VHH binders against Type II methyltransferase M.MthZI (mthZIM). Designs and how they scored, part 2

Target 1, 355 residues: Type II methyltransferase M.MthZI (mthZIM), of Methanothermobacter thermautotrophicus (Methanobacterium thermoformicicum) (p29568)
Amino acid sequence: MKTTHRIYFKNSADMNELKDKSINLVVTSPPYPMVEIWDRLFSELNPKIEETLIDEEDGLRSYNLMHEELEKVWHEVDRVTAPGGVVIINIGDATRKIGKKFQLYPNHVRTIDFFFDRGYQVLPFIIWRKQSNKPTKFMGSGMLPPNAYVTHEHEYILIFRKEGPRQFKTEEERKLRRESAYFWEERNQWFSDVWTDLTGVSQRLNHKNLRKRAAAYPFELAYRLINMYSIMGDWVLDPFLGTGTTMIAAACAGRNSIGYELDHNFKDLIESRINETLKLSNEIVMRRINDHIEFIREKNGKYYSENYKFKVTTRQEQDIRLYYPRTYKKIKNNEFEFFYQEVNPKKERQSKLNI

## First folded at step 8 (VHH; from a3 with E33Y A35D S56Y)

Design d5
Fold by ESMFold2 at other seeds, look of step 10:
Structure d5 (fold): chain B 355 residues (1-355), chain A 119 residues (1-119)
Amino acid sequence: as target 1 above (355 residues)
Amino acid sequence: EVQLVESGGGLVQAGGSLRLFCAASGFTFSDYYMDWLRQAPGKRREWVALIYSGGYTDYADSVKDRFTISRDNAKNTVSLQMNSLKPEDTAIYFCAADWGSWRTPLDYWGQGTQVTVSS
C-alpha cells in the first residue's frame, strides 16, 4: 500500500491545483477572526482590517472583513469537496475588547452559516473542552456584578456533509470501507459530542521562531476525525496546514492528503515531524491493537477478526485491516509517498518468544 | 496456580510419527489461544503452531502439512500430531497459553518435552 501527500505553499483562497469534487474529507483549523495573534495575517490579506481594528475601533466590521477572507477559502473548499464528502472545521470564538467594548465574536456561528446556506447538512458536532495555552482561553471576570463574564476555554469541531450520505457502489469499495472500520470501544470514546480527553497542543519544536504558531490541535484529534469520517485511500485536505498535523495523521491512517500553507518556512518543520512520527509509526497502530486485546479480554466478544483472529465486539469489526507507514520518499519538492506494512500475526508470535 | 504439562516426547526414527499432549489447569482454558513452540540445542526458540478458541489453526512453514494441532476444551488439553518427522525436528517442545496480546510475553508456558528424531 502507498499514499500520496502534497503541500502547496500559497494562499488557499486559490486552490486551482485541485479538481472540482476531488476531496473526500477536509480537516482544518483556520486563523481565528478577532484573536490577536492572527491580526497581522488578516491585515496583510486585507489592509482595511487594520484600519477597522486600530483607527475605527469597529469590532463588528473587523469581524466581518476577517470572515470574508476566510470565506474565499470556504468557497474553494466547497468547490473541491466531492458529493458525500465531509468538511470538519476546528474553530473557537474570540473574546476581545476593541476600544472600550468587550464581547465574544461568534466565529462558529458565521462558519456554520456559510455552509448551511450552501446546502450542507450540519451534522452533530463536538465541543472540545480543553485546558490549553490557546489564545481563545478566557478565565472570566471577578466578583463585582453586573458585568460578569464566564470562563471561555472550549472550541468547536464543526462537521458538515455535502449532498447526503456517501455511496459505495462496488464490492471493492464496500470491502475497503469494511477494512477501514474502527473498534467498538474506540467508537464509544470518539462519538461523544463533548471531548475532554485531549489537551491543548504541546509539541517538541526545535525552532523558537515557529513555536508561536503551534499546531491548532493535537495529532490524536486529527487521527480520530480522519478514522471517523474517511476510509483508507481517501483524499484529505487541510487548507491551513500549519505544522502538518492533519497530513501526518492522514498518513498514519492510510489516507492521501493535500495541504496548503502560506508560510514556506514550515517546510522543514513538517518534514521533521514526518520523520519523528515514522520512528513511532508501528507503535501507534500496535497500541490500538494491544488496547483492543486488553479490552476484549474483559468483554469477551462473540465475533472474530477475519484477518487476525482475535475477538471483536461487533460484526462490523470482522474485516478490520491495519497498516502502519514504514517509510516515505520525496517524489517532487513538497510531494511525498508513504509506504506501508500490514501488521503480521506470525512475526508477533515469534517476537513474544524473545521477550 | 497455572500449570501446563507437556508429555508424549521421545525417540523416533526419521519418517516416523509422534503425538505430543499438553494438560492445562489453573485458568479458563477455553478463553486462551494455545501454542506449540520448540527449541533445538543452540538455536532460538521457534513458534510451531497455534489453535484459537473456536478451532482456527495456523502453522510455521517448516512444519505445515506434517503437523496438526488440536484441542479438547472439555479435557483442557491441546495436542500436536507430528508426522513425517525429520532430524531437524529434534527439539524440546513447549506448550504455551496466550490471551492474544501482541506486545506482551506469552502468559504461561510449560517446562517442555524432548523430541529426538534419529537416522
Scores: ipSAE 0.010, ipTM 0.491, lowest interface PAE 9.7, mean pLDDT 84
Fold by ESMFold2, look of step 10:
Structure d5 (fold): chain B 355 residues (1-355), chain A 119 residues (1-119)
Amino acid sequence: as target 1 above (355 residues)
Amino acid sequence: EVQLVESGGGLVQAGGSLRLFCAASGFTFSDYYMDWLRQAPGKRREWVALIYSGGYTDYADSVKDRFTISRDNAKNTVSLQMNSLKPEDTAIYFCAADWGSWRTPLDYWGQGTQVTVSS
């Protein structure tokens, strides 16, 4: 088994490298409209945005113009997404004072509206409360009503599906789907509409880090979503690749990927992250196995995985196969092939026994 | 007091058979994977066979189709039937028990029994 991963260093408002209906899953986090650290990026894309923020102090117009820039990318996402494909967008609302007016700018609503109006099914989505994120205690007039404000603590993981449920009609497709299953206890943990167990990354800007773009979400967030909404061999797209988290998670999950990133300076960082993560990829898969074995100790499992000779809770888990990328090679500038090895419980057990 | 006690080792001519036994006590035997391992003089320890809760088995490539592992949960025993023995099978054979958590060290380990296969 191998997967292919490509990076394009350009604005993803133009994704002409991608054929129509070629992508099975999108997992991304865009620049957030009306969040101050992104003002410069948006103003470089459309100089009118700076005028509306500074000269006009017109928050609504700034918000609309920023979303118009993102919607150029969402139009390309729509074009390239296959029928039955899933689009997942991690986005937060902004609370912000423009001039003398403070309000929430509801980025999640505008994003839902874009895809809903274009015929996507809006699926139950996830409210992500970052576990280490400290609330801002002072909002508005504090203890004096009625001008105090609720503290904004969460982000959204919005989930959209194009043209109905994906169908798996050949035996080869159905086999890959069964092999791509996840454990019953993982399903219970992952398919919750509130996530509080993932550490966030602060995106607050300071002048010492103006040129560095922080990761929008942790590896585990992307890894869960890719396992939840794709099968091995699927094509995963991130039009706002950043530090490469989605591509690395796709590789660890046995999916192909494509990423777009404006800033060429991320090239070396992404390659460094690839090398570091590949060294740990076996541990990621073995952690899932070890967690399952500890879970099933107390569960009365009546089914078996013949592939790995352990008990499982449901019949749907019997054909699970787990792979990890062992090596990669560069094929072209910014294109990589990853080569996989199926997990081998005998080999891992002999390492545990110092054999 | 947890104990794993191997027995049944001895001297056998090439092509012969032996059956090893491992008696377990002091823990809930039916909940554990049971292993056989071996160590020849001057070599590192090798995994030989595994039988897990529920009776399914697995074997090292070097012993497949010659060795058969089995367990009796009522008697708390594991056995290893060794057929078509070769001089390369000469080793101390160890019984081990493992819950199956890869993060936990091997839980219990026997003292071993010597198997010697003469040419």
Scores: ipSAE 0.000, ipTM 0.227, lowest interface PAE 15.8, mean pLDDT 83

## First folded at step 10 (VHH)

Design e1 (from d5 with Y56S)
Fold by ESMFold2, look of step 10:
Formats: C-alpha cells, sequence, structure tokens
Structure e1 (fold): chain B 355 residues (1-355), chain A 119 residues (1-119)
C-alpha cells in the first residue's frame, strides 16, 4: 500500500491544480479573523484591512474584509469537494477590543453561513475546549455589573457535508470502507460534541521566520477527524497547511493528501515533522490496538476480528485493518510517497519479550 | 495469588516428543492469552507459542508445524505438544499469561521447566 502527499506553496484562493469534485475530505484551520497574530497576514492579502484596523478603528469592517479573503478559499473548497464529501473547519471566534469597543467577532457564524447558503448539510459539530491553563480573559468591569464579560475558552470544529451521504457502490470501495472502520469505544470518544481531552498548540514559535503562523491543532485532532470522515485511499485537503499537521495525520491514517501553504519557509519544518512522526508511526497504531484490548477485556464482545484475534463489540468492527507508514520518499517537487506495513501481532510478541 | 506451574520437562533424544503442562490459578484463566516461551543458556528469552483467549493459536517460525499449543479452560491448564525435537530446542520453557496488551510486559510467569534434547 502507498499514499501520495503534495504541497503547493501558494495562496489557496486559487487551487487550479485540483479538478472539480476531486476531494473527499477537507480538514483545515484558517487564519482567524480579528485574532491579532493574523492581522499582518490579512493586511498583506488586502491592505485596506490595516487601514480599517489602525486608522478607522472599525472592527466590523475589518471583520468583514478578513472574511471576504477567507471566502475566496471557501469558494475553491466548494468547487473541489466531491458529492458526499465532508468539509471540516476548525475555527475560533475572536474576543477583541478595537478602539473603545470590546466584543466577540463570531467567526463560526460567518463560516456556517457561507456553507449553509450553498446547500451544504450542517452536521452536528464539536466544541473543542482546549486543555490550556491560560485562557484569554477580558474582564470588563470585573465584579461590577453589568459590563463584565464571560471568558472565551473554546473553538469550533464545524462539519459540513456536500449533497448528502456518500455512497460506496463497488465491492472494492465497500471492502476499503469495512477495513477503515474504527472501534466502538473510539466512536464513543470521538463522536462527542464536546472535546476536552486535547491540548492546544502554542501560537508563539521560537523560530523568527515562523512566529507569525503556528500549528492550529494537535496531531490527534486531525487524526481523529480523518479516521471519522474518510476511508483509506481517500484524498484529504488542507488549504491552510501551515506546519503540516493534516498531511502527516492523513499519511498516518493511510489517506492521500494535498496541502496549500502560502509561506514557502514551512517546507523544511513540514519535512522534519514527517520524519519525527514516522519514527513513532507503529506506536500510534499499536496504541489504538492496545486501548481496544484493554477496553474489550471488561466487555462481553459478541464479534471477533480474525485479523487480530480479539473480540470486538460490533459486526462492523470485524474487518478492521490497521496500517502504518514505514518509510517515505520524496519525489520531484513537494510531493511525498508513503509506503505501508500492516501491524503484525506475532512480530510484536517477540518485541514484548525483549523489554 | 497468581501461580503458573510448569511440568513435563525432561531429557529426550533428537526426533522425539515431549508434552509440557502449565497449571494456572489466581486469575480468570479463560480471559487471558497464554504463552509458552523458552530461554536457552546465554540467550534472550524467545517467544514460542501463543493461544488467544478466543482459542486461536500462533507459533514462532522455528517451531511451527512441530509444536502445538492448547488450553483447557475447565481445568485452567495450557499445554505444549513438542514433536520432532532438535538439539536447538534445548531450553527452560516458561508458561506465561497475558491479558492481551502486546506492548507491555507479560503479566504472570511460571518458574520454568527444563527441556534437554540430546543428539
Amino acid sequence: as target 1 above (355 residues)
Amino acid sequence: EVQLVESGGGLVQAGGSLRLFCAASGFTFSDYYMDWLRQAPGKRREWVALIYSGGSTDYADSVKDRFTISRDNAKNTVSLQMNSLKPEDTAIYFCAADWGSWRTPLDYWGQGTQVTVSS
């Protein structure tokens, strides 16, 4: 088994390298409008934005202009997403004082409106409450009513589906779908509308060239979403690739991927992250197996995985196959091919004895 | 208190057969994977055979088709039938129990029984 992963270093407002209806899943986190670390990026895209922020102190106009820039990308996302495809956008609202006015700028509302107006089904989505001990706080009048403010501590993982449920019509597709199933207990953990068990990623990088753009979410967040909403061999797109989290999660999950990143300086960082995660790729998959074995010891599972010789909870779990990328190669440009191995319980038994 | 007690070891000529037994107590036997392992003088312990809680079996390549692992959940025993024995099968053979976590140490171990295969 092989997957392909391609990076385009350009503005994703133009994704002409991608054919219409070619993408099965989008997992991304854009720059967040009205969050200060993104002001320069938005102003470089549209210089009017800096004027509205600094000279006019017009938060509403700044917010609208920033979203207009993102919507150029969302139009391309809509074009390339296949029928039955899923678009997942991790986005946070911004709390910010502009001039004398403090308010929340509701980025999630504007994003939902875009896809809803275009006929997407808005699916139940996830409130991601980060495991940060230092939330951003705007106190207002503090202990004196009525001008104090609620502390904003979550982000949204918005989930949209194009043109109804995806269909799997060939035996080859149905086999891949069955092999791509997840465990019952993973389903219970992952398909919760509130996630509190994932930590946020620091936005302040020590490297000067990358300080302005940090990873928006941890590997596990992308890995869950990719397993939840795609099958092995699917094409996953991240139009705001950044440090490469979505691409490496897709590779670890046996999916193909395409990423767009405006800043070419991310190239070496992305490859470094690939190398680091490849060293741990077997452990990522084996952790899922070990967690399942621990779970099923207490359950009276009715069904059985012949592939791995353990009980499973549902009939749908019987054909699960788990692969991990063992190696990769770079091909011509910014393109990677990953080569896979299925987990092997027999080989792991001997390794267990050596420790 | 968990106990695993091996028996059935001894001296046997090359080409011969031997059957090892392991009696288990102190845990819910039917829920555990059961293993046979061996350690020859000066070597690391080597996994030999595994019988899953569901009854399926696996074998190290070096013993496949010569050794057969089985279990009796009513008597809390696991056995290892060893046929076509070779001098390189000489080792202390250990019975072990494992709740199935492949990446952690085996949960319980026996004291071992010596098998010596003479040429």
Scores: ipSAE 0.012, ipTM 0.510, lowest interface PAE 8.5, mean pLDDT 86
Fold by ESMFold2 at other seeds, look of step 11:
Formats: C-alpha cells, sequence, structure tokens
Structure e1 (fold): chain B 355 residues (1-355), chain A 119 residues (1-119)
C-alpha cells in the first residue's frame, strides 16, 4: 500500500484544490481567538481587528471578528467533508484582559454553534486536561472573594459528524474497516471524555519566528484521533497545518493527508519532520504490538489473530493489520508518497534472536 | 520451578531420522510459543522451528520440509521430528519458550541435547 500527502501554502479560507465531499476526517487546531500570540495573524487577515483590540478596547467585537475569520475556513471544511465524515477541532477558550475588563472568551461554544447550526451531529467530545505546576496569569483578587478567578488549563477536542453514521456497504470496504480496528485496551484508553495522559510540549523550531505560530498539540493526540475516526486509506485534512503534526500522524497511521499552512516559512521544518517519519512510525507500531501482547497475557483473551499469532480480547480485533512506512519519495513540490510494509511476525521474532 | 528438559538426541548417520522431545513444567504450557534452536561447535546459535500457542508452525529455510515441530498440550511436550538428516545438522538442540512478545528475549531455555550426524 501507499499514501499521498500534500501541502498547500495558502489561506485555507480558500481550498479550491479540494473537491466537494472529498475528505473523510478533519483534525486541526486553529489560531485561538483572543489568545494574544494570535492577534497579529488575525489583524493581518482583517485590519479592523487591530482597531477593536487597541483603539476601541472592545473585547466582544474583537472576539466576533476573529471568529468570522475562522468561520470562512469552517465553511470550506463543511464543503469538502464527505457524508459520514468527522470534523475534529482542538480549541481552547481564552482568558484575557481588554482594557480594564477581564473575562473568558468561549471559543468552544462559538465553534460548536457553527457546526451544530449547520446540521452536524455533535458527538461526545473530549476535555484535554494538561498538567502544569506553572503560575496562573489571571488570579483576580487572589484570596479575597468574590473577584478571584479559577485557573483555566484545559482545552476541548470537539467532534462533529456530517449527515449521520458512515456506511460500509461493499465487502472491500468492510474488510478495510476490520483491518483498521484498534485493540480493546486502546479503545478503553482513547474513548474517554477526559484525557489527562497527554501534556502540551514545546516544539523545537529552526526559526525563532515560527515558535509563536506553531500548533501546540502532541503527535499522540493526532495519532489517537486519526485511528479512532478513520480507516486506512482515508483522506485526513488539517487546514491549519503548522509544523505538520497531523500529516505525520496520518502517515504513521496509513492515511492520506492534505494540509494548508499560510506561512511558507514552515516548509523546511515540515519536510524535515517528514524525513524523520520512518523511524517514528516503526517504533509506534512495534510499541502497540508489544503493549498488546503484555496486556493480553494478563487478560487471557478468548479470540485469536491468525495474522499475528496472538490472542485478542474481541472478535472485532481478529483481522487487525498493522503497517508502517518503509520508504517515501517526493513526487513534486509539497507532495510526498509513503510506501508501506506490513509487520511480519516471523521476521520480527528472528530479529529478537539475532538471526 | 520452570523446567524445560530435552531428550532424544544421539548419533545418527546421514539420511536418517531422529525425534527430539522437550518436557515442560512450571508454567501454563498451552499459552506459550515453543521453539527449537541449535548451536553447532564454534558457530552462532540459529533458530530452527517454532510452534505457536494456536498450533501454527514456522521453520528456518534450512530445515523446511525435513523437520516437523508439534506439541501435545495434554502432556506439556513439544517435539521435533528430524528427517533426511545431514552432517550440517550436527549441533546441540535447545528447547525454548516465550509468551510471544516481539523484540524481547525468550523467557525459558532448556539445557540442550546433542545431535550428531555422521557421514
Amino acid sequence: as target 1 above (355 residues)
Amino acid sequence: EVQLVESGGGLVQAGGSLRLFCAASGFTFSDYYMDWLRQAPGKRREWVALIYSGGSTDYADSVKDRFTISRDNAKNTVSLQMNSLKPEDTAIYFCAADWGSWRTPLDYWGQGTQVTVSS
């Protein structure tokens, strides 16, 4: 098998390269309205925003204008998402003082409203609770009531489905779906409405200016969501690609991907990360296998995978197939193909014996 | 408490047959993969055959179609039927067991039994 990965360096408010209803899964994290590091970007998109932030000090109007810019992208996301497709948006609310007024700006509410009003089913979604011992920026009056403020350190992973459950009607589709299953113990960990086992991490950047614009979510966040809500060969879109995390996760999971990134300065960084994907993917697949084998030793599963000669917990896991990219090539500017190898129990066992 | 005890080794002339046995105790035999490995004098150890907990088998290319591995879960034994023996099959043969974890060492080893194939 192979997968294709394309990057478009342009504003994703215009995704004319993509046909209607062509995308199976969106996984993204946009610039967060009212979070200060994004003010310059939003003001460049709409100069009125700078006026409302600085001259007028009108937080509500700034918030509304910033969301209007994001909603141009959400309209394109809606257009390109196939029936039964899933849209996943990692977004945090902003706490911010504008002039003398402090408040939370509820980005997640505005985002839910956009998709819900347009007929999407809002699926149970995830609170991503980051662990931190860092001081909060906004305490208010501290220990003196009633003007103190709650520390706000979580983000949302919002999950929307277009036009009802996806159907798999042909045997070829059903086979691919079965092969794309995940292990029972992974399901138990991943399908929880609170995630506390993933921390935000600083991203290493070759260019100082890129650090301010980089998406913050870790590889594992994207990798879980891609495995949870797509099958191998699906098309995954990230309209706010940043450093390429979603694209790398899609490649590791055997999915095709498309990314949009406004800032051309990310090109070299993304290509560097693509180059490192082969090592990452093999290690991830082998870790999943070894974790399963250790889990099933204690569980003593009732079903068996003939593909890999180990027990599994459920009948749905019997047909799992695991692939990792063996090599990749650059097809043209900003387009890459990965070529995959299925894991081989005999070869991996012989390798452990130094034979 | 875990024990793997090989038997059935000996001297045999080229073209002959020999059957090795491995008696296992101290663990849940039916849950484990069972291996045969061999080591000739002055050579590195090589893998010979594997029988999975589910009963499927794999063989090294050098012994495929000549050797047959089998298991008896009721008696906690694994055996290796060795046909059409060649002088190059001369080695100490080891029985081993593991849970099937990829990229980890085998869990248990026997002490080995000598097989000598004369020309």
Scores: ipSAE 0.113, ipTM 0.630, lowest interface PAE 6.3, mean pLDDT 88

Design e2 (from d5 with D35E)
Fold by ESMFold2 at other seeds, look of step 11:
Structure e2 (fold): chain B 355 residues (1-355), chain A 119 residues (1-119)
Amino acid sequence: as target 1 above (355 residues)
Amino acid sequence: EVQLVESGGGLVQAGGSLRLFCAASGFTFSDYYMEWLRQAPGKRREWVALIYSGGYTDYADSVKDRFTISRDNAKNTVSLQMNSLKPEDTAIYFCAADWGSWRTPLDYWGQGTQVTVSS
């Protein structure tokens, strides 16, 4: 098995490299409107934004203009998403004082409105409660009512589906779908509408103009979502690729991927991240198997894996197949092919017992 | 609780070398980016070098090709090898970590270690 991963270093407001309806899953986190670290990025995209932030101190106008820039990308996302495709956007609201006025700017509302108004089904989505050390908060009047403020620390993982449930029409497609299943206990953990077990990360590079900083989420966040909403061989898109987390997670999950990143300087960082994750790729998959074996021993499941002959909880888990990327090659500076090995749990367990 | 402890600072002649160390605790070290910052008297704090968990490094233009950042994920340490030192490198050097608070780009830096480069 092999997968293909492409990076386009350009503004994703134009994704002309992608055919209409070619993408099965989008997993991304855009720059967050009204969050200060993104002001320069948005102002470079539309210089009027700097004027509204500084000269006019007009937070609502700034918010609207920033979302108009993101919506150029969302229009391209809509164009390239296949029927039955899923669009997942990790986004946080911003709490911010502009001039003398403090408020929350509800980024998740504008994002939901964009896709809902265009006929997407809004699926149950996830509140991601990030753990933060030394959080920034806006207290307002502190202990004196009524001008104090709630501390806002969560983000959203919004989930949209285009044109109804995806169809799997041939037996070959249905087999691949069954092989892409996840374990019962993973389903119970992952398909929860509140996630509190993942921490956020940030990525920073020293750059002469310091104009670009990618939104970052942990590998496990992307890995879960990719396993939850795609099958092996699907095409996963991240129009705000940044440091490459979605692409790397897609590779580890046996999916193809495409990423867009405006700043070409991320190229070497992404490759370095690929190399380090690849070194641990078998361990990532084997952890899932080892956790399952411990779970199912206590659960005493009724069914067996066809490929690995351990117990599973449901009939739907019987055909699970698990692969890890063993190596990759560069096709061009911006394109990679990954080559896979199917896990061999018996051999791995025997190796553990050799001491 | 996060703790970053720098060591290895001191006096060195121009053109000489010095190696700084930072011991980290209180977080999953391999998940985080580590960096060095410095502050000369009367100047703003400036960024010096960064290393991420996968080994990628980046440097300020003023130190590129002279300084090398490295990390040991097994020991939770990061170091900065400083070669061809100039008097302009005189500063308090701070080790820092990104905790994943997207609203606070830098959560912590240590108390710092003084590096003085004599002409």
Scores: ipSAE 0.000, ipTM 0.124, lowest interface PAE 22.5, mean pLDDT 83
Fold by ESMFold2, look of step 10:
Structure e2 (fold): chain B 355 residues (1-355), chain A 119 residues (1-119)
Amino acid sequence: as target 1 above (355 residues)
Amino acid sequence: EVQLVESGGGLVQAGGSLRLFCAASGFTFSDYYMEWLRQAPGKRREWVALIYSGGYTDYADSVKDRFTISRDNAKNTVSLQMNSLKPEDTAIYFCAADWGSWRTPLDYWGQGTQVTVSS
């Protein structure tokens, strides 16, 4: 098996490189409207935003204008998403004081409204509570009611589906779907409506030419979502690629990917991460196998993996296949291909003898 | 306290057969994967055969269709039937038990039994 990974350094409000209905899964986190670190980005896209923030101190108008900029991207996401495709947007609301007025700006509501109004099914979504990142807290009057405020610490992982459940029409497609299954214990962990076990990581960029702190979600967030909502060989899109986390997670999961990033200065960082993916994917696959082996001994599973002969909990796990990239090559600027190897129990048994 | 004791090794002419036997004690035998390994003089140890706790078996390509691994969970024993033996099969054969985790050391090893195949 092979996967392809492409990066376009341009504004994703125009994704003319992508055909209509060509994308199976979108996993992304946009700039968050009304969150101060993103003000300059939004103002560069639309100078009126700076005027409404600074000169007019009009929070509602700023919020609306920022969402209008994002909605240009969401229109392109809608165009490129295939029937049965899934759109996943990680977004936080903003708490912010503009002038003398404090309020929450409900980014998740505007995002839900956009897709709901266009006929998407809104699926049960996830509240993500970060483990290591404490936001700046707006307390209001503190200990004195009624003007004190709740601490805002959650983000939303919104999940939308276009035009009903995806169909798998050929036996080859159904086989790939069965091989792309995840373990029962992974399902129980991943398909929860609250995630508290993922760390928000503040990344400091070492490169002189990258002067903004880039917000990033952790690798595991993207990796879970890609395994939950796609099959091997699917096309995954991130219109706000940043440091490349979604692309790396797609490669590790055996999916093709496309990313858009406005700031060309991320090129070298993303290429460095692509270079490191071979070891990362292998380590992840081995950890998943060993975690499962530990789990299933305590559960005394009822079925067996057809490919690896260890016990599994359900019939749907019997055909699981696990791959990791063996090698990759650069096809042209900003395009990479990974070539995969299935895990090999015979080689793994032999390697234990050297330990 | 854990013991794996191999037996059944010896000298045999090429084309002949041997059955190796391993008696296990000191651990919950039925929960472990059981394996046969071998080490020829001057060579690294090589995996030969595996029998999972559920009874599925797997073999190194060099012995597939010639060797058969089996286990008896009631008696805590594992056997290796070796047919159509070749001089290349000459080695010390070890019985081993493995919890099944990948890329971690095998849990228990026996002291081994010598198999010598003459041409």
Scores: ipSAE 0.096, ipTM 0.630, lowest interface PAE 6.1, mean pLDDT 87

## First folded at step 11 (VHH; from e1 with D35E S101T L106F)

Design f3
Fold by ESMFold2 at other seeds, look of step 13:
Structure f3 (fold): chain B 355 residues (1-355), chain A 119 residues (1-119)
Amino acid sequence: as target 1 above (355 residues)
Amino acid sequence: EVQLVESGGGLVQAGGSLRLFCAASGFTFSDYYMEWLRQAPGKRREWVALIYSGGSTDYADSVKDRFTISRDNAKNTVSLQMNSLKPEDTAIYFCAADWGTWRTPFDYWGQGTQVTVSS
């Protein structure tokens, strides 16, 4: 098995490199409208935004203009997403004081409206509760009613599906789907409507404003979503690639990927992370296997994986196959291929002797 | 107090047969993979045979078709039938129990039994 990974350094409001209906899954986190660290980015995209924020102090107009910029990207996402494809957007609402007026700006509502109005099914989505660095920032009148404010410490992982459930027509497609299954206990953890077990990311930036804005979510968040909503060999798109997290997660999961990133300064960081993917993927696969073996000891599973000689909880898990990349090569500037091998129980027994 | 006690080792001529036996106690035997390993003088330890908790088996290439591993979950025993023995099969043979996690130490080991195959 081989996967391909391409990076385009340009504004994803134009994704003309991608054919219509070519993408199976989108996993992304855009710049968040009305969150202050993104003001400069949005103002560079549309200078009117700076005027509405600073000169006019008009939060509603700023909010609308910022979403109009994102919607240029969402139109391209809609164009490139295949029927049955899934679009996943991690986005947080903004709490912000403009002039004397404090309010929440409901980014998730505007994003849901965009896709819902265009015929997407809005699927049950996830509340991601993050550990906050400053939970007391907007308290209002504090201990005095009625002008105190609730602390805002969550984000949304919105999930949209285009044109109904994906169909698997050929036996080869159905085989790949069965081999791409996840364990029952992983399903129970991952398909929860609230995630509290993932911390946000803070990255030490060589350029104070750039990397902080690009580091939207941890690797595990992307890895779960990719396994939940795609099969091996699918094409995963991140139109706001940033530090490359979605691309690395796709490679670890045996999916192809495409990323768009406006800031070419991220090139070396992304390439460095691609270089480390071989170790990361191997460690993840071994952890998943060992976690399952420990889980099934207590569960006393009914079904059996002949591939790996362990019990599984459900019939759907019997055909699971797990791969990790053995090598990768750079095909050309900004394009990489990974070459995979399946885990081998016999080799792992010999390795165990050396411990 | 987990114990794995091997028996059945000894001296045998090349081409002969020998049956090793491992008695287990102190753990839920039926849940564990049971394995035979061996270590020849001056050599590193090598894996020989494995019987999974479900009863399926796997063998090192060097012993496949000559050795047969089996288990009796009612008696908490594992055996290794060794046929067509060669001088290179000379080693201390160990019984081991393993929960089946990958890249982790074996859970329990026996003391070993010596098998010597003379020409």
Scores: ipSAE 0.014, ipTM 0.580, lowest interface PAE 6.8, mean pLDDT 88
Fold by ESMFold2, look of step 11:
Structure f3 (fold): chain B 355 residues (1-355), chain A 119 residues (1-119)
Amino acid sequence: as target 1 above (355 residues)
Amino acid sequence: EVQLVESGGGLVQAGGSLRLFCAASGFTFSDYYMEWLRQAPGKRREWVALIYSGGSTDYADSVKDRFTISRDNAKNTVSLQMNSLKPEDTAIYFCAADWGTWRTPFDYWGQGTQVTVSS
């Protein structure tokens, strides 16, 4: 097995490199409208936005203009997403004072509205409470009612499906689907509408201005979503690639990927992260098997995995295969091919005994 | 309480065969992987073979195609047929039971039986 991974360094409001209906899964986190760190980016895209941020009576106008810039990207996402494809957008609402007015700007509502109005099924989505050590609070009147404010500490992982459930018509596709299954206990953990077991991350960067942009989401968040909503060999898109987390997670999960990133300075960082992650890729994938073995020890499983010689809870888990990227090649300046090896429980067991 | 008792070990000439047996009691035998391990003089203990209650088997590369593991869930026994024996197969052989292939010490194992292969 191999996968292909491409980076385009340009604004993803234009994704003409991608054919209509070519993408199976989108996993991304855009710049968040009305979150102050992103003001300059939005103002460079549309100078009118800076003017409206200064005017105390136009906070709603700033919000609408910022979303109009994102909607250029969402239109391209809609075009490239295949029937049955899934679009996942990690986005937070913004609490912000414009002039003397404080309010929440409900980014998740505007994003849901965009896809809902275009015929997507809005699926149950996830509230992600990331345990940040640095929350910004707007206190209002503090301890004095009724003018104090709730601290907002969560983000949304919004999930949209295009044109109903995906169809698998060939035996090769159905076999890949069965091999791409996840364990029953992983389903119980992952398909919960509240996630509290993932932290927000701040990543070290070589470039002073990249620091703020890189604090989007951890590898595990992308890795779960890719395993939940795609099969091996699928094409995963991130139109706001940043430090490459979605691409790296797709590689670890045996999916192809495409990323768009406006800032070419991320190039060396992304390759550095690929190399670091590749060295740990077997352990990352093997952790799923290790956790399953611990789980199934106490459960009277009804079915059996011949591939890995343990009980499983459901018939759908019997054919699970897990692969890790062993190595990669650079094919072009911004294109990579990854080459895979299946995990080997027998070799890992021998390693334990040699301790 | 839980017992795993190995038997069938002994001295055999290179190229010969032996069959080891393990009798199990005190736990729900059909729920467990049954395994054979071995420890040669001066070496770490190593895994040899595995069989699940559904009959699936796996083998270390060093014994593949020479050793055959089997089980009888009605009698709570597991056996290891060892063919084409080599001096390198000389070891104490242990029967073990566990629920997983890897993470922690085996749940149960026996006292072992000596196999010695002369050159």
Scores: ipSAE 0.000, ipTM 0.299, lowest interface PAE 13.7, mean pLDDT 83

